# Designs tried in a protein design chat: VH-VL binders against q9nrl2r1430to1533. Part 7

Target 1, 104 residues: q9nrl2r1430to1533
Amino acid sequence: GGVHELSAFEQLVVELVRHDDSWPFLKLVSKIQVPDYYDIIKKPIALNIIREKVNKCEYKLASEFIDDIELMFSNCFEYNPRNTSEAKAGTRLQAFFHIQAQKL

## First folded at step 1 (VH-VL)

Design f1c (framework fv_ficlatuzumab)
Fold by OpenDDE, second read of step 2:
Structure f1c (fold): chain C 104 residues (1-104), chain A 122 residues (1-122), chain B 107 residues (1-107)
Amino acid sequence: as target 1 above (104 residues)
Amino acid sequence: QVQLVQPGAEVKKPGTSVKLSCKASGYTFTSYYMHWVRQAPGQGLEWIGEINPSGGSTNYNQKFQGRATLTVDKSTSTAYMELSSLRSEDTAVYYCARDLYTGKSPYYFDYWGQGTLLTVSS
Amino acid sequence: DIVMTQSPDSLAMSLGERVTLNCKASQSVSSYVSWYQQKPGQSPKLLIYGASNRATGVPDRFSGSGSATDFTLTISSVQAEDVADYHCQQYYSYPYTFGQGTKLEIK
């Protein structure tokens, strides 16, 4: 495809992905590797999915985009025990997101 | 088949440093966290820390913070644990243990090295 | 740190007997507990994860149960090859911690 200027959503996703604390969120959790994940998390989502939605212009409102990002973090905190690397990473990344989201 | 190969033994004097190796094979090295766990003679297991070979992020037991350093060499699929300022209490078998790299870790340690016996004595 | 306390420290059982090993957490760890078997001179081997899930290849005589603070590993009918140290571990929070172990022997 051609070269396009990144939208605000695209840019934010890029920044989230590049963040050091993005590793728990880059892709969906493997059911094979975490057998009980999808028994607990009913609306799984990850940055790669959100990126795809952005690329396909599926977000019509900023609130829809923000809701998906917040869902991603909510899932992390719901499944992961406190004081885990994932939860801690999520906390930091969410804080970063909240700051960046104010620009939307 | 998954294998984690560790040297049999190391002997060190107090105050020195040791760098233990764990060579992984039979799987994609960067797809799994690597943990280090030690066991003093006749004692239980003690978690030292973990490293994500993909990116090199680490988490340490605060007890070893600043004294233990976990690294990896992706080109040789080898994990390392360096422990400095050795003392007699560091005498133990040191294990590397594989954990899955997922959105959640750890889930369990599914493969273990045979361990390296570190003896610290003057 | 979360302290995992195993009991008993050691026990000797007769072949075929039911064995129950206990592990108590100093605070709730939900179900994030694993059990390992360590035979003499060997590295630990995973038996149970998530408190009650048997690892691949583990005989069905091994089972795990419990939640929050109290956990048990049960061997329905102990065999000679079950002579080992058994370790519980919590992975609820850092630092991950193990019990002091239980030594199982056969009379």
Scores: ipSAE 0.013, ipTM 0.664, lowest interface PAE 8.3, mean pLDDT 91
Fold by ESMFold2-Fast, scan of step 1:
Structure f1c (fold): chain C 104 residues (1-104), chain A 122 residues (1-122), chain B 107 residues (1-107)
Amino acid sequence: as target 1 above (104 residues)
Amino acid sequence: QVQLVQPGAEVKKPGTSVKLSCKASGYTFTSYYMHWVRQAPGQGLEWIGEINPSGGSTNYNQKFQGRATLTVDKSTSTAYMELSSLRSEDTAVYYCARDLYTGKSPYYFDYWGQGTLLTVSS
Amino acid sequence: DIVMTQSPDSLAMSLGERVTLNCKASQSVSSYVSWYQQKPGQSPKLLIYGASNRATGVPDRFSGSGSATDFTLTISSVQAEDVADYHCQQYYSYPYTFGQGTKLEIK
């Protein structure tokens, strides 16, 4: 079929979503299951929100996009102890992101 | 196949230290965390700590902080746990266990060593 | 520390019966719970991870369910080789903690 042009931000978000370590970041944390999350994390964000912002053309600069991704990782490391599965996944995904972000 | 090989038994006197080994094979040693867990006779399992063999970073259960030291030798794919100031209450089977993250659902202890029985007695 | 409480402490079942083992966390651990089988004189063996995922090579009769604070391990038709201690573990928060175990025996 046809070839579709994707923005660099869209391509990177898709790569992050498809990564094996994306599971803690796909959507916002449930308040019912983790009631104290929103008391501790003041600026919650997840890949589905970032992807929506990309689709709505809300990022004018690469730095704004990178800031939101880094906020997502920062929230992960603030809430989750370093030895949790979430923090380990976050560490690996953040390293992958830093390599891919060099293309931006 | 994945194997974690530990010595069968160790006997130590109170006040001494012990260094237990766990030799890994069948996988890339530096790609997976190694955990140490103990079990006193007739009791439940107790987590001691974890080490990332790639970077050497460690996390400890506060109960063992300052007494337990986790290290690795990448050249021999061997993990070590040193426990100091031994007491009779440290008598237990000590296990090493591998931490594997796979896909959507991580899991922590997919393969376990056979355990080393440490007996601390005068 | 997150306290994991298992119930019952022990139970005796007849061959072929359905067995249900419970594990309760003192606070939410999401789905980060594993179940291990430990036969006498042996190391623990992973049965279930992430509350409901069966580990490779584990028979279909073993299943896990639950989330947040309440978790269950089910054996649909208990066999003689299932005689063991069963341990639940949370790996959501440091330090990782285990329940005190449930001992399964055959009548």
Scores: ipSAE 0.000, ipTM 0.558, lowest interface PAE 14.5, mean pLDDT 85

Design f1d (framework fv_ficlatuzumab)
Fold by ESMFold2-Fast, scan of step 1:
Structure f1d (fold): chain C 104 residues (1-104), chain A 121 residues (1-121), chain B 107 residues (1-107)
Amino acid sequence: as target 1 above (104 residues)
Amino acid sequence: QVQLVQPGAEVKKPGTSVKLSCKASGYTFTSYYMHWVRQAPGQGLEWIGEINPSGGSTNYNQKFQGRATLTVDKSTSTAYMELSSLRSEDTAVYYCARVGYDSKGEYLDYWGQGTLLTVSS
Amino acid sequence: DIVMTQSPDSLAMSLGERVTLNCKASQSVSSYVSWYQQKPGQSPKLLIYGASNRATGVPDRFSGSGSATDFTLTISSVQAEDVADYHCQQYYSYPYTFGQGTKLEIK
């Protein structure tokens, strides 16, 4: 029994989730609220999905984990114009991620 | 690690078109916007436009709108700039540059070596 | 379009001197200004972004300051390798625009 130590990936995802700029990335974009999102974004992903993959040990290499985080940011910049609050939050969170990912 | 590779030179006649390439490596191509910037001999830098390699969306400097076309080939991680109706004043070094992003906005963090386009009869 | 004007057009300095390069925007660009160094025959290299943040690998002698319309690049003690053209750029609004450049020479 007992609690398990957080993996490096889990620790980084927790840091991203707790960041002030994580709000556009916490959950998959709502099809009801944003109906054209899934017509434009072919590989949707969000922090809750990435965290679940970490918890199920689905990432075999650090590169696979990094690719999913980068896909999340790529989707943000693809869908959202650069002057939006979503794109600005994505820019700041991605910079934070790049610094933290040096641990990997 | 990050590299943007461009051909050294192109020579074209007035009225023709040119398609310049920029091959990217060392990063996830679709995660960063690519900008195109030119520099005429002895002159300053001039922004042509940008492309999002993920979806192909573009923004152009109005001076080049209708003459410049930015495209990408994701399978080869290559960006292209096509410039039509060439004039002698289009003689310049043409650069591709990757856009880095952070809490202060965006910046051109890696540049290709540039392609010298000479337009003359 | 926002016009970026650099001054002086060129300057010649002695080794070890403090160098100040100016860049003025025709309207407020907040802090969204970058500086690039370009040596003869080479592509531009990022020095400063967000008015005051040094890019990775840039020596501490380079610093940026300013906001709104007036921006400055300072080299605290100029070295021979600093001979180059220096360009400022705003990324506040489209189209992105550059200044005309300042040429730095050593006496």
Scores: ipSAE 0.000, ipTM 0.562, lowest interface PAE 15.9, mean pLDDT 86

Design f1e (framework fv_ficlatuzumab)
Fold by ESMFold2-Fast, scan of step 1:
Structure f1e (fold): chain C 104 residues (1-104), chain A 122 residues (1-122), chain B 107 residues (1-107)
Amino acid sequence: as target 1 above (104 residues)
Amino acid sequence: QVQLVQPGAEVKKPGTSVKLSCKASGYTFTSYYMHWVRQAPGQGLEWIGEINPSGGSTNYNQKFQGRATLTVDKSTSTAYMELSSLRSEDTAVYYCARDTYESGKIYAFDIWGQGTLLTVSS
Amino acid sequence: DIVMTQSPDSLAMSLGERVTLNCKASQSVSSYVSWYQQKPGQSPKLLIYGASNRATGVPDRFSGSGSATDFTLTISSVQAEDVADYHCQQYYSYPYTFGQGTKLEIK
């Protein structure tokens, strides 16, 4: 646990950020660009927030980290119709995450 | 192994309605969207609409909005398309097709039914 | 609506020839294009999804390429069993739309 797990979380977040399909997830959705997003999505999250939580040692269990990543994908699929580039990017990135998360 | 079974051929008169069925087997019915596509004789494929069997939400091609109604019966793993106010130009083979929208997989229409030939004639 | 235009409408090839079929979208569809093979009297069969990914069980002589508005399906060495209509489809935005199809025949 502990320090070793935080290093693993940091590495996984870096791998997600570097993935070609991370673009919808790098930062919170803009209220100016997507005005109805926050009426639909009640628990917004993005990779920059998750990375900050990792750096501040806010995840005490691997399951908490995994839950935040899964929430990010769940929000994407709830807001974006499945035929959108956002939903398709989310599907591919989530599959990549599931493979990488097996190491946790 | 995975199959979508559509029955026979239908002959209808103009002005009537038809309800076509598509029975799914070999997979979890509620985990995949179901699409309806038609093909008039000698023409290309035309998308009618989709339904999510899990929640019943639908999206339609606006050309069919108000005439086509997509439904499912989860207990029998069967999808239905009802088309009303039939015209001779609705004569076509009507296909149901499965869309894989699983985490990490987007195959578009990976499994197709054999199609039902609908003939609309006076 | 996004219009998909295929070319040519039909072509006849000799066995073993390389054939290229084209599909053009009226606006960008990124890589969200699939290709289907439809043999006479049969349902369409998925060949290619996401512009370049071959579906399971599809022979490696079939390949797809392209992005944005211009897409191609290539058969590296055409065989007698490849006689069929080939349809491209965009699944980038609703309504999903198909091209008019290209008919492939063997001489």
Scores: ipSAE 0.005, ipTM 0.575, lowest interface PAE 13.7, mean pLDDT 86

Design f1f (framework fv_ficlatuzumab)
Fold by ESMFold2-Fast, scan of step 1:
Structure f1f (fold): chain C 104 residues (1-104), chain A 122 residues (1-122), chain B 107 residues (1-107)
Amino acid sequence: as target 1 above (104 residues)
Amino acid sequence: QVQLVQPGAEVKKPGTSVKLSCKASGYTFTSYYMHWVRQAPGQGLEWIGEINPSGGSTNYNQKFQGRATLTVDKSTSTAYMELSSLRSEDTAVYYCARGYSDLKGPYYFDYWGQGTLLTVSS
Amino acid sequence: DIVMTQSPDSLAMSLGERVTLNCKASQSVSSYVSWYQQKPGQSPKLLIYGASNRATGVPDRFSGSGSATDFTLTISSVQAEDVADYHCQQYYSYPYTFGQGTKLEIK
């Protein structure tokens, strides 16, 4: 990937952050608030980390960027039961992501 | 101009609950998160939680989960924090603060209410 | 939770002196640190956000720097109206956490 792909990654992260369902994904989960999270989730990630990686040009391919976003959703569904507000938000935001990612 | 107006003081007895208000003006209420922060006398600041006034979604500091409840009334541009099972250590100034995020990042607090002094005593 | 530690707890300076206040995070918070000024009897006021950006209306004698774990607020020439408590905050990870504050006094 080139400069256009980096610009597209930043635009997509901005759209995800703006979305009403982004609240579970903005920042890393606190170990004090959720003590068992890091026992279950081995590769924690959040939108602020992904955005930092975009800004530091750490994604060389669109697939690497997409993998990190999908990891974020995968972690959500692994930790949170389907009937939780977190899982429901994740489902809607992931659908939105899939539509936006078609532009990459 | 942005204003967040809070009552000056509340006095409550231990074991009761309190509902503090924060009336916003000078901006589109539903476009910004509202945060609640307290400060015990002579102590530092402590984050309680946040609410998105648009959808009503909340995030809490785990220390206050189950005791604090954040709500909004869109029709009056007013945010509320209810704190239950009050103890003397809940004596503090309680602030509401507007969360600002450009499209690129998480929230910092650009405007603060004047604070409500909650005194919990028998 | 990320612990924010400020140093010193308090300091007294002469008018016109350069003041440096420190804030250390227990884990990396990237640049997601803000600084607030709180004068006696008043609410906190935003000074700096994103580690180094001055908020609107804040005098240019205030500057912020740092990244990852180590952050600094500098007042290049302290004025009488700068007497206040200064609080650093990380907004990188939930829960948002503040340092204990540094009290600035004039000799």
Scores: ipSAE 0.000, ipTM 0.586, lowest interface PAE 15.1, mean pLDDT 86

Design f1g (framework fv_ficlatuzumab)
Fold by ESMFold2-Fast, scan of step 1:
Structure f1g (fold): chain C 104 residues (1-104), chain A 121 residues (1-121), chain B 107 residues (1-107)
Amino acid sequence: as target 1 above (104 residues)
Amino acid sequence: QVQLVQPGAEVKKPGTSVKLSCKASGYTFTSYYMHWVRQAPGQGLEWIGEINPSGGSTNYNQKFQGRATLTVDKSTSTAYMELSSLRSEDTAVYYCARELPYGSKDYFDYWGQGTLLTVSS
Amino acid sequence: DIVMTQSPDSLAMSLGERVTLNCKASQSVSSYVSWYQQKPGQSPKLLIYGASNRATGVPDRFSGSGSATDFTLTISSVQAEDVADYHCQQYYSYPYTFGQGTKLEIK
């Protein structure tokens, strides 16, 4: 057997998942735990969904991948007040993403 | 080198207001948040609030909301904290401290020497 | 608000001993904890950030560890100059909160 190199998108998603601030973004928000989330957020997304799209080769352009990551952060800032742990984590992870995305 | 310069002491009467200064040098003033922290004699540290010098946006500890006002003067690289309706319990050393807001982890890397505020009749 | 509780309130150690200071958060703060050293009459000085990262110029005898709710600051061989109050802080969520401090003294 051979070893396949990860795509640039896969490598970036793995770095985001491993980041300390990824915890609000790993999986979709639970409707049971946060009942009003889906009333406010109309296009929910999370890192597990984005990684699945990468693995299925659903991103044709780097801009499409970047748009989904930015949507994830936009949802965070729309739902969570700026003084929350979620918004704080989102701010830090987004800054990390912007530096890494320059490599795309 | 980075410096945050604060006056040594201030004495105020109960019911008055005080405006404490923190003059920054050695870095780009608008690139770092400025925080205010106090320490009453023999007590621990207590966070008052933060200000982004670039846009003037602030976040306050709820305990100080409505009494503390944080401002900056970009032309002199000086941060200010005004505290109103002073009580004897406000007697404390007041520190300013800077933070990088956009990194993966926020922490107070440089602190001023502190201003001792004494509130007495 | 997240409450940070330090233990013990004070410690008296012999020169060269290993000392461990504890800091507990009332809820998870991930790794967003800093430790500050404060000598008498001085402002706090950053010692450790992000639970385990040593700040520039801090001697290697100081180390931090922990995650979630339980954090420790270790001094592997205490020196006379280490006499100070040590404060932990969470910067995970607003308001930022500090522990009450641990006073380190030499016997």
Scores: ipSAE 0.000, ipTM 0.571, lowest interface PAE 15.4, mean pLDDT 86

Design f1h (framework fv_ficlatuzumab)
Fold by ESMFold2-Fast, scan of step 1:
Structure f1h (fold): chain C 104 residues (1-104), chain A 122 residues (1-122), chain B 107 residues (1-107)
Amino acid sequence: as target 1 above (104 residues)
Amino acid sequence: QVQLVQPGAEVKKPGTSVKLSCKASGYTFTSYYMHWVRQAPGQGLEWIGEINPSGGSTNYNQKFQGRATLTVDKSTSTAYMELSSLRSEDTAVYYCARDYSVEGKTYYFDYWGQGTLLTVSS
Amino acid sequence: DIVMTQSPDSLAMSLGERVTLNCKASQSVSSYVSWYQQKPGQSPKLLIYGASNRATGVPDRFSGSGSATDFTLTISSVQAEDVADYHCQQYYSYPYTFGQGTKLEIK
């Protein structure tokens, strides 16, 4: 049971990472490059952190995995104005995620 | 080599204020947040607040809001914590600590100062 | 504020025994938990971050686990040098909060 669910999470994270619009989400935002990010975003997360949590069997329920992905998108839209390349990438990747998450 | 150097003990009377320093070296001072944490004798750690040395933005634990003031001097790579209206309950070791965030890897409080013992007594 | 509660308050172990230290958050903090070791008369030192990642230079006998509200620090074979207070911390939301600490002693 849990092994099959974790494999599904791994496959979905790999699909997200490979998507053309994943670039804003691959790693945590650098404090050096964007000093005010952590003043605004209190719950930072990125695909590499989510992937590590999947690999370490830290998600007990599909809803916990989905919540972390949704938090990642929510952070993107909170920090980045609508007209930025980051926000546009986030919008497209989130739509892709919603389609793929129907498999979970 | 990263170092955070804090002065020795301070003794203050109730009702006064104190300004504690934390001199950083061995890294780019403006690239890392600085936190202040205290520890009363025999007690746990208590977070006071953080400052971004680049822009000067701060976040405080509400318990210390209005009494604690965090500042930096970029020219000397020194962080400061001023605590006003001192009470005997403020007797504690006060630490500065560096917050390092690396892409895909978050370290909270990866380097700590040696601490300054503040004693508040009449 | 998120309250972090550690258990037990103190324990004494024999050399080579497996040690388990617990930390509970009053609400979910995801995996945003760090563990610090504080030896007598010293500053805290980072052991574990992100619930399960060992900091550089930390011996592999130390491991962290857990998510959401329940977190564990395990020392697989306790050594004399492990005598210390151990503190858990959440950095999920402001204000950052620590547990009260667990004191580890050797019999």
Scores: ipSAE 0.000, ipTM 0.545, lowest interface PAE 14.9, mean pLDDT 84

Design f1i (framework fv_ficlatuzumab)
Fold by ESMFold2-Fast, scan of step 1:
Structure f1i (fold): chain C 104 residues (1-104), chain A 123 residues (1-123), chain B 107 residues (1-107)
Amino acid sequence: as target 1 above (104 residues)
Amino acid sequence: QVQLVQPGAEVKKPGTSVKLSCKASGYTFTSYYMHWVRQAPGQGLEWIGEINPSGGSTNYNQKFQGRATLTVDKSTSTAYMELSSLRSEDTAVYYCARSDYYPGKGLEYFDYWGQGTLLTVSS
Amino acid sequence: DIVMTQSPDSLAMSLGERVTLNCKASQSVSSYVSWYQQKPGQSPKLLIYGASNRATGVPDRFSGSGSATDFTLTISSVQAEDVADYHCQQYYSYPYTFGQGTKLEIK
């Protein structure tokens, strides 16, 4: 009986996580494995943090949610040279996000 | 070695509540989701819900929404499921199971399971 | 809810035979299907995840295939230790749902 329905933000985060190009964005970059990351990136964020904020109802406006997702992509492009697998994954996932975000 | 340890059995009367435990060891408790699944005698498996031990966020099967409450105690690496307003139909083995967030395509598969707690609800 | 339907409900095979177990989803679940083996009195054990990936420690005689709505678990040469109930599960959308199970016996 019945179906489970996700909020719009939760649905979009789930779709991003499931995308083949989500692998650089799932969790915070390891400080031990990539120590210079936190010297360069001043506002680190990842999909697991964004999902927790959605689940705790911390986003009051769609713009706040979109800003955190865009920050995640901005960090990727700032740290990773454009010819890396990370930057290429980020480019494709960001394009996917922009299409899905039209529903918000 | 990853282990999820659950008590063997619990007997309760209809109308009461029960709180079942699942003690995790052998991995970083906050890095994996914990799920609860039940199986009535001779029946299939039924998903109850999930909890992220790191932030405490939960998702429930709507069939159990309002009756089931999932919590964790990070200091003891223990997950709990409380089920209220017990009925005879709640007689089942209750499993906890771990979901690996890696390889990163959602909350995916249940790679380790507890041995289950047999809950018997009778009067 | 996505309904998962397994077939057959039970089957009895001879040692060494090829076994095929089926699982059908009421709507597309992409490749987000796992298979579990459950022996009497024991908890389920992961065999296959993502429709076709074999879990660590699972013998290579077990294989999974399928996508969208139709999924198959194959045991290439059944052994006595394979006697169990087999459950498929979708983790594509909430609530996660399981099939009713297929019981495998040796004759």
Scores: ipSAE 0.000, ipTM 0.583, lowest interface PAE 13.4, mean pLDDT 86

Design f1j (framework fv_ficlatuzumab)
Fold by ESMFold2-Fast, scan of step 1:
Structure f1j (fold): chain C 104 residues (1-104), chain A 122 residues (1-122), chain B 107 residues (1-107)
Amino acid sequence: as target 1 above (104 residues)
Amino acid sequence: QVQLVQPGAEVKKPGTSVKLSCKASGYTFTSYYMHWVRQAPGQGLEWIGEINPSGGSTNYNQKFQGRATLTVDKSTSTAYMELSSLRSEDTAVYYCARDRSYLGKEYYMDVWGQGTLLTVSS
Amino acid sequence: DIVMTQSPDSLAMSLGERVTLNCKASQSVSSYVSWYQQKPGQSPKLLIYGASNRATGVPDRFSGSGSATDFTLTISSVQAEDVADYHCQQYYSYPYTFGQGTKLEIK
């Protein structure tokens, strides 16, 4: 990527963080509050980790950035039953992401 | 009662390292993140980093990355911050603070230790 | 890094007056702002989180408002025990950053 691509990734992460439904995704899940999480989810990730990777220029391709965001949503739906507040927030935020990601 | 207990003061020479402690009681230690925040005399608060006591994962302010190391001892419910290569500018009160977090929803430091005054002088 | 700027640096109020403290972020932090009260010689105490939610045990004369870049802490009727430094903090992104503080004194 380049300066433009890094700027686009940063802007998109900021838009995701600002979204009302970002609360389950802002930082890594607490192991004690959710004791089985790390037994079930093998590749944990959150928006703060993704933003740090963007700032460190660790995404070489837009597809790598998109894969990490999709992994975050996939983890949410794998762990949380569909009728939970977390899963509902994830569904709405993922739809928002798909619209915004078309700009990448 | 929820408490975070820190030593009152520590004096160190420039170039040395210090390891400050924060002993937690009155709650499940591994259920909450622990933050470290410092305050130089007459100055504002500065965030150093956070640690998840359950898994040991950390996030640092880049200003302190490489100099600060956050660890925990689950058996004693004690959090530690080690700061290396001390200089006079590191003279400050160092606080530990508990973070009530749940799936990223609540990020606030609701309980603070009394602070340790670190003085770095020759 | 997101820079938090508080204003004024200090102010002196008369008992019972309404006081307003301001906090500005260099970029949008949504509603992810906390306010802390710090009395001389003491550690900070959480007053407000999420821009507008009062922490448990905080008197209702304290209120927070704002979003995006501009945030306000209001004390509707200042009391002698409110003498302290007040700090705002963003927890929107790493590193978490604080304002420089506003010192509140009573005349």
Scores: ipSAE 0.000, ipTM 0.569, lowest interface PAE 15.0, mean pLDDT 86

